# VH-VL binders against o27280: the designs that were tried, part 137

Target 1, 266 residues: o27280
Amino acid sequence: MDSMNVPEVLEIKRIVEESESVKTFIFSWDFRREVRPGQFVMVWDFRDEKPMSVSLIDPVRSEIGISIRRVGEFTDRVHGLSEGDLLGIRGPYGRGFELMGRDILLVGGGIGMAPLAALADEATARGMRVDALVAARTADELLFLDRLEAAGVNISTCTDDGSCGFKGFAHERLLTLEENHDMAAVCGPEPMMFQVMRILDERDVPAQLSLERYMKCAVGICGQCCLDDTGFRVCAEGPVFWSQELSRVREFGRYRRDPAGRRVPW

## First folded at step 6 (VH-VL)

Design E10 (framework fv_libevitug)
Fold by ESMFold2-Fast, scan of step 6:
Structure E10 (fold): chain C 266 residues (1-266), chain A 122 residues (1-122), chain B 110 residues (1-110)
Amino acid sequence: as target 1 above (266 residues)
Amino acid sequence: QVQLQQSGPGLVKPSQTLSLTCAISGDSVSSDSAAWNWIRQSPSRGLEWLGDTYYTSKWYNDYAVSVKSRITINPDTSKNQFSLQLNSVTPEDTAVYYCARVLRYTSAFDIWGQGTLVTVSS
Amino acid sequence: QSVLTQPPSASGTPGQRVTISCSGSSSNIGSYYVYWYQQLPGTAPKLLIYGNNQRPSGVPDRFSGSKSGTSASLAITGLQAEDEADYYCQSYDSSLSGYVFGGGTKLTVL
């Protein structure tokens, strides 16, 4: 029997308000269960279950954190909980990011910074140089800046409206940053990730990209897990992919799948 | 700095209760980063985990399926120690018994007691 | 039979590289960290490797661990006479809801 398929009821130890719409819920964690940056867990509020990225992995304190953006009924209910309340957690699921080399570029958009914040912690603990490009629509939607600064990360910001840092999109800001990185990790809206991937490919920087739309594949929704033109089994291989793998996928950055599995434009 | 010291009888008759104690120095039995374990070792079964006790917001116990009906592991915060009680022993329970700490963030048995040979014989 | 499978014995000469394997399944090594312990005659086991490949303070870097799928290996380079000991792998098993150990490998230095 797979204990990853049975939710464990955990007490919310601490809640960090990251922004008006994002909270990180912190739980004691038994590190007998492997957890790596880029993986996700299923969060169960005793009514519904939803996938959420792991945003904090703290083996010294024996804690994990799960960052949740308020976007619907389930997340509204979870945001209404307090320290001491209970949630069901199962997982982790998916393949995580792999670290290589001496320096890494992180490119995160919105809530996509959540799994990248956990990766930044691990990369800095390994002695890597970490540069992070943090992108959002507005300054108040930039996430984890204080945590990244505390970890010694070199931070660049951009906002669509120019309210903080560079005025423009992540890929426009990336063009002004140095090209010399051993690897990159990217997470955010798929159109952003597509443009960033193209620039990194031109620079010959190997990149890993997290396709959050495929997190449902870990719970057996096979129709949502097939990438166009390649036949990839995302539930076995995702949500994190190398850019060379994604370069073969015609759908990446152009199309998504609806609940019936049909191809629709972004 | 952290040390585990075991005490208890080395000879127990079949059907009686085996009782061992592990005294902790350099750490607290109620530390929320640690779990306190009993492990035994015999030629026939090798190393076999028996169970643990640990504290977060309250005390918890986990027990191996093979001994769950006969085993109790209890902390004693006033003496900073924990104990093993194994009921209805048989010759199959003859083993060297170890207490050990698991740090929850590494999940490793990082500190072990000296071991106590317990012989179950009439 | 142990839940994790190790060869019962291994041998080498001083300076040689020796590897000890540990095989499990998806319910243990495939999902959980692997640990290695060294047991000298008459002593308690000592933690040698945790988290698949990490060394505690004081363990020489000639000891290393690795994990691939449902199997793990302990490698000892520059074998020394004092390495003669029993070596045990350990993981957690979700189907048993408990820690599991390998049967142990007796390493003889010739």
Scores: ipSAE 0.000, ipTM 0.438, lowest interface PAE 15.4, mean pLDDT 83

Design E11 (framework fv_libevitug)
Fold by ESMFold2-Fast, scan of step 6:
Structure E11 (fold): chain C 266 residues (1-266), chain A 122 residues (1-122), chain B 110 residues (1-110)
Amino acid sequence: as target 1 above (266 residues)
Amino acid sequence: QVQLQQSGPGLVKPSQTLSLTCAISGDSVSSDSAAWNWIRQSPSRGLEWLGDTYYTSKWYNDYAVSVKSRITINPDTSKNQFSLQLNSVTPEDTAVYYCARVLRYSSAFDIWGQGTLVTVSS
Amino acid sequence: QSVLTQPPSASGTPGQRVTISCSGSSSNIGSYYVYWYQQLPGTAPKLLIYGRNQRPSGVPDRFSGSKSGTSASLAITGLQAEDEADYYCQSYDSSLSGYVFGGGTKLTVL
């Protein structure tokens, strides 16, 4: 759900180094503004504003966490900040995950594990059984394993290079895992999510997938790219979509948009 | 195991329509995880992508600009195959024609048909 | 002409390292992955390298791909007689809105 669209300047209370390239920035949060797993906030460094998924929701400590991967100039500047420094936070925005059933599967790739870590916390607090498949290129890029373990999550890992767990891709590992889940939540690179979605569909497991690119559509001029031949306006209801909705989007898994807005394949 | 098997005439006269078919086994032509492509190869031009057809809630085509005015690529769900029609052929269309698959997640041509040599000559 | 530029030929002896180059522009190699294909005489091209540097099952680890700026290269270490073939690079070009190929390199194992 959208908020008032006014940034609040917040002090960085704590920084957690998740990996060489990922940090979680923790802020005091007034939970009169509801935040749900799968929602995002706009992070403002007083020069640029970028959407970031909420990775920690802790009403007991009155804290939220935002996990940021170093990928460009904005994120490089934010990674250079210290505890006590200020950032503007606006939101939350977007449709969050819905929990249903008793047994759930989380499939996360790289930084996509961030919103799923928040979902895992909520699911375990509700007494659900949570299985997580955590995927990355290398062992050093696997995120939140200690946090998931502490929450009582059943963890499986895979890395492209075989440096931790199964050697291979997330969907290859998923084929070797048990099929008993009431729902799944998936977040990671779009090609990974598409392959995982296909397997879950064949198993009749309803899945929710979170698409980072549609977070940007919510705040920028991108009306045409959010419409397809089915008449569905993807960005109005994102970033979390049910697999049934997403399978009808022409662009999902077939092509992305370059910085000029042109369709290009994966 | 996915296989592509091509069929069609090896000789076409100038100004006529070149027609080829690619039969798919081990996968479905309407699979939303694949795009079905035509590529040709000649000594003068090398490898040249011509276009594709794929299903995502409905059928779509993308065509290379160089052939867009003359080309049609159509699926046939009942026979699990797809076809190429290239109109108004000239000797410059002489090439080995391949059908090939691109998976939705890889953007690589991972499975190829055996190839069909098409000669355009009187 | 082909959109991506490869040398027309390359050669080596068994056990050597051979590198095949592929040059493009910012609208193709500078922005997108480069794929490599091996073609034996009388056969269809076979996918050899995809993504950042992944190999399909059955492709030996002697083959590797790399990309820097607007150029890519295929490296073959421990060259073997069976590696004698034509090699093609492939990318996507945003200005053409389509897939593009190199002109091919005939590798001779002496």
Scores: ipSAE 0.006, ipTM 0.532, lowest interface PAE 9.2, mean pLDDT 86

Design E12 (framework fv_libevitug)
Fold by ESMFold2-Fast, scan of step 6:
Structure E12 (fold): chain C 266 residues (1-266), chain A 122 residues (1-122), chain B 110 residues (1-110)
Amino acid sequence: as target 1 above (266 residues)
Amino acid sequence: QVQLQQSGPGLVKPSQTLSLTCAISGDSVSSDSAAWNWIRQSPSRGLEWLGDTYYTSKWYNDYAVSVKSRITINPDTSKNQFSLQLNSVTPEDTAVYYCARVLRYSSAFDIWGQGTLVTVSS
Amino acid sequence: QSVLTQPPSASGTPGQRVTISCSGSSSNIGSYYVYWYQQLPGTAPKLLIYGKNQRPSGVPDRFSGSKSGTSASLAITGLQAEDEADYYCQSYDSSLSGYVFGGGTKLTVL
């Protein structure tokens, strides 16, 4: 492997429990290597390697954070680690988000708030007005509310069961929010992102959307990335895409790939 | 502001390789927000997209089906330019050749080079 | 032959509204944005319309784009002598995995 792509073994400095299923792992970071919100790293537990979005970028403390939801064997093992334990980190990779204008809307679903929390920190540091729509199934699954509030973000919440904020889905809540934003950034389940994108497109709000499934393509691994019938550069440029680009992708919001590479509906 | 400046020969003999370069100023050929394209224009075929090159974590190319077997588009990061090589040319390759940028935000050909008339004749 | 179909010519007088059509199929215009370009003699094409109906800085609001089904249109209101040019539509085609252009429309300002 190229030496630039060899994992660096880093000590877990601190672990923050975000919810019952989500933890943020914090590492000392040498900021001579630039990290931008929306980028990801490959996390190696000395057995398997998985892409994870960067959720904290803190040059003042010289720290990065990586938020991981417990969903399978790899993440179960990583959740079992303690402060002082070691992980391999390779990266950062991917394009990251671009900021423009004075006024940004963030729409995050579940763990999709992780890369958006890092973006919120940068946007507020640049003096932008930040509105965040934070969506989850239940109140206990809403992530980063305290961090967003501390950053001065204007927060709206939305839960499927109505346990916090608006009762309903993210796109339903979005229809009741102000239409005047210079840009938006969206991250969460693809069906949610598809509905949100359609509303933002109707409002002529330029949006960037982050697609977890394309993270491996951004590091030059295309075997598990899905190109749709268009052959558009989607799989090579992730994980962040502009909404105009995603409008050309027939697969977006409609189906995913199983381990055999077959299309399955969401 | 971004500008594209083309250079290369205006006359190529049949069966030879057509070679053009496009120099970029005001942006980087390895910018992760842009793709660098070649488009040609002829009376018989009109405007025809030929292909592109772009950088994310590594270099990629897309090529139009009609030229895929004969075409190579290469970036040169040291000179901040990209090139077109079209092999085994015929008189049907006679056209004005343009380089152009696509930005992710617009997904449109937003900046074009001045164009180079290439005539394929003996 | 072009993949997208435009009328070869159009004409109008100063102050008039002129519309230029662009017809395609479900694999291109039916699924993707339509872009419009203006080309003056001896120059490269210049982007006029992108996205749903957006204009680059410096393009007057008398230029507008629309799309319905597999067809698109460029409308020019308050036609001016300087608008005399060739106009091209462009989209993406999923069956060709590439960008496609219309054959162009020569607009004459009488």
Scores: ipSAE 0.000, ipTM 0.413, lowest interface PAE 16.6, mean pLDDT 83

Design E13 (framework fv_libevitug)
Fold by ESMFold2-Fast, scan of step 6:
Structure E13 (fold): chain C 266 residues (1-266), chain A 122 residues (1-122), chain B 110 residues (1-110)
Amino acid sequence: as target 1 above (266 residues)
Amino acid sequence: QVQLQQSGPGLVKPSQTLSLTCAISGDSVSSDSAAWNWIRQSPSRGLEWLGDTYYTSKWYNDYAVSVKSRITINPDTSKNQFSLQLNSVTPEDTAVYYCARVLRYSSAFDIWGQGTLVTVSS
Amino acid sequence: QSVLTQPPSASGTPGQRVTISCSGSSSNIGSYYVYWYQQLPGTAPKLLIYGNNDRPSGVPDRFSGSKSGTSASLAITGLQAEDEADYYCQSYDSSLSGYVFGGGTKLTVL
C-alpha cells in the first residue's frame, strides 16, 4: 500500500433544501485544509463515491456545504439521509476560480449555480460588483436566488419555458445584457457554456468555465487524461479553465464520450 | 520507500526534559499530504497519541490534552526530521516512544519508527 | 485507561475463527473510521486494517474488519501460529480532538 487516500467520515451538521430536487449538505470543516470556490470533493456513501462541487465556504463558522441534485441511485440514497448521518469526504481537489478586476458576471445553469454561489460570496467579500445570470428549464429549478440576493448580487433570470424572467436560453438572455465586466465565471451544461463562452469572447470578456466531467480525472481515478489531440492534461488543469484554454479543445460543447469512450455529438 | 528512524536518550531523570528525534527518508517533513506524529506505549496505559506537526501554508501542531502543557513537537526542514520535547517528566512517562506518519485524509498510522524505550527513574 | 475498550486476551487453535471486539462511543467509532494494528513481540505496530475493512498490500484476506454503531470487530479466519500477536484498534475522537486507541488484545494461538 503506497497511499491511503481514504475519505474522512463527517457528520451531516445541517441540510438546506434548495429545491424539490436539490439539497445542500453542510459539514464542519478543518480550515487547516484550504478550500477555494470552484474546487470539488469526493462524496462517499460507503458504497459509491461521486465528485461534488463545494457550494458553501464559511471559515467563520468552520463549515463547508456540498449541493447535490437528485439524479440516479447514489444521489437518491444521499437525499434520504438526515442531519446526524455520516458521509465520507475526500478533497478538496482541482483548480479553483481566480478573481480579477472590480466586476464579475456569473452565468449558471441548474446545479452549476452551486460552485458559483461560493464564488459570489468570495467576490462580494472582496468588494467586487457581482451580476448573476441564473438559468433553468423552469422557475422551480432556479437555484440560490435567495442566497445571491442576501450577498448583494444583481440577479437576472431566464427559463426555457418563460415561467420566470426572460423566456429562452442563457446565451439568448446574455445577448440582451449590455454590461461590461472585467471577467466572467460560467458553470452548467456544456452546450450552454459553449454558447455563453462564444458571446463573452466576442465581447472580450475573459471567462472561467467549470467542467463537471473532468472532476473524476482530477483525482486520478481515470489515469492520464487528455482532451482530444491537444494533449491537454485535465487531471492537472481542471475542472476550471479559462476560455482561452478551452478555445483549443475541439470536444468542448460539440462532443461527449459514451461509455465505450467514443466521441458522440451532443 | 518511506522510513522513519528515531534517536534520543533512553534514561531521563524526573523533572528533566525528554528529547527525541525522528529522521525521515523517502518523503519530506514539509509534505502537504502528511502529518508527523509521536505515540507512546506503556504496559499500564497502552498506546497513547501525543501530538503531531504538519505543513500547509505554515506549520501547525496538535497535542493530546493530557500532555499539552508539557509537550513541543518541532519540524526541522533542513535535516528532514521532527522532534519531541516533553518537559517535567515523571516515572509515569516511562514508555516506548514511536514516531509515525499519518496521511491527512486517512487517519491511519501507516509508517512507524522503530521505537525508543525511555525510562524515567532516579 | 483506554478510550476504546478491547478484551485483554483472546485465544484459538489453528484453523479456527477468532474475533476481537472494540467498543467506543458516538464521538469516536460512531462517527469515524476504525483502524487495526498488529504488533509482534519487540516490533513497532503495523497497519493491518484501515477504513473499517480495507487491507494494505501484503495483508492476507483472512483478516477482515467490521463496524456497527459504536463498536467494531476484527475477524481472523483460518488462524495460524504466526498470528500470535497483540492487536490494537484505533479511531479519532471529536470530543478530544485527537486519535484514540484500544487497550490491546493479546492473541494466543494454542
Scores: ipSAE 0.000, ipTM 0.390, lowest interface PAE 17.9, mean pLDDT 82

Design E14 (framework fv_libevitug)
Fold by ESMFold2-Fast, scan of step 6:
Structure E14 (fold): chain C 266 residues (1-266), chain A 122 residues (1-122), chain B 110 residues (1-110)
Amino acid sequence: as target 1 above (266 residues)
Amino acid sequence: QVQLQQSGPGLVKPSQTLSLTCAISGDSVSSDSAAWNWIRQSPSRGLEWLGDTYYTSKWYNDYAVSVKSRITINPDTSKNQFSLQLNSVTPEDTAVYYCARVLRYSSAFDIWGQGTLVTVSS
Amino acid sequence: QSVLTQPPSASGTPGQRVTISCSGSSSNIGSYYVYWYQQLPGTAPKLLIYGNNERPSGVPDRFSGSKSGTSASLAITGLQAEDEADYYCQSYDSSLSGYVFGGGTKLTVL
C-alpha cells in the first residue's frame, strides 16, 4: 500500500505568472513525503491527469511548486484556475537529480528550466557554485532568471532568435563557455540535450539528463516508457539518467515516438 | 544577419535536369543547429517541401516522397552553399523554387531565399 | 493536393478581427507544432507564427495563433490594409515523414 498512489486534493495557495505561457502553482506539502529536484507529480483537474515536474521545493514554508506551460486542453483548463481552487496531486514519482562535487552546470531549455530551478535551490543551499545556461526560442520564454539570480546563480542566456543574450542554441553557447565543472544537469528538448551531452562528454563532465516525454509511464503504460536498446523505463528508472546510461540509447536526440509509436526525427 | 541568395537557370527543357544553388551568408552550411531546405510553389500544388540537407556528425538528406526518385540536395562547405538537382523534369515542375533554413529545435522555415521562377517548356 | 485544409479566401474591413482556419489529422497537427507564414505579392513567405502561438521579433501582436486537437487558427485583430496577403499554415506529418503546408488563404481587406 503506497500513499503516493492515492491523489491528494490540494488547494492552490499561490500562482506565479512566469511568462505569458507558463505559470507556477504552489501548494502546501507534507514533507513526511520527501520530494527531490528532478521528480514529478501527477496533476489531476478532475477530468484528466498529466505528469508535471516539481519546480519549487521549500520545506521551511512547507510548499511545493509545479510549473505548467500552456500547450493544450488540459493545460488551458489548469491555467484558467485561481488561488483557492483545487487540484489533485499524486506522487512524487521518478528518480531525482544527484548532486556531487563542488560546482555544477545547469543547462535548461524552455520549460526544462522548471526542474533545474528546484535543483539550483538545493545546490546553492549545499554551498555549491552554480552556473546556469538558460536557453529559449525568444526572450519572453526565458524562465526563472530572477529566481536564479536571487539564489546567487551565475547566469548565461541564449535565444534562437537573438532577442536576449547569445543568438543561437544552448550547445553553441556552451562551446563558448570554457569553465570546467564537477557535474552538469540538463533538461529541455531531446535534440538540445543530445548536443549538450556530446560536448560535456568530450569535456569529461558527468551529466544527468531529464527525459520528460515518457513520464506517462506513471499511469501504467509500459511500452511508452521503454528506451530503445537499453530497455529502461523512465517512470521506474528515470526521468533522470546519467549521460553514460544514455550513451547506449540509439533513439536519444535523433528520434522520438509519435502517438502511434513510429520513429520520427526531431 | 543570415541571408540566402539563389542562382540558376529560369528555363529548362522537358526531360533535362533542373539545377539551382543557394548561397548562405551569416551562418555555416555545416552548422549542426540548422537544416537547409528546398521548397517550391506552383498554382496547381501550392507550397511543396522537396527536401533538406544538414550536418550533425555526418551529412544527412531527407526527401519528399513525391520527388524522392528524382531529387538530390548537396552541400558545398568550401563555398558555403547548397544545391538542388531535379532530374527528368516535366511542365508540372514549373514553379517558383525557394531555399530556406529550418532551425533544429523549430520546424519553422525562418529564413527564405528570394525565389527563382523555373519554367519547364520546349 | 494540400494535406492541410485552409479556406481559399477570407475578407474583412479595417479594424475588424479575421480568423483563418487550418485543419489536419492526428498524424500532423494533432501531434506536431503549427506554423504560419505571410506572403505578400512577389515576395517569399515570411514566418509569422511558430510553435502554435509564438511570434518572431518584429511581428505585431495583433497576429496570434492557436491550436486545438487536429485544427489550428490564425487570428488577425485590428485588420490593416497591409495585411492583404496569402497566409499558409505548416506542420510536420509522421505518415509522410515530411513537412506539409496548407493550400493557402487569400486575405482581402475590403
Scores: ipSAE 0.000, ipTM 0.397, lowest interface PAE 16.7, mean pLDDT 83

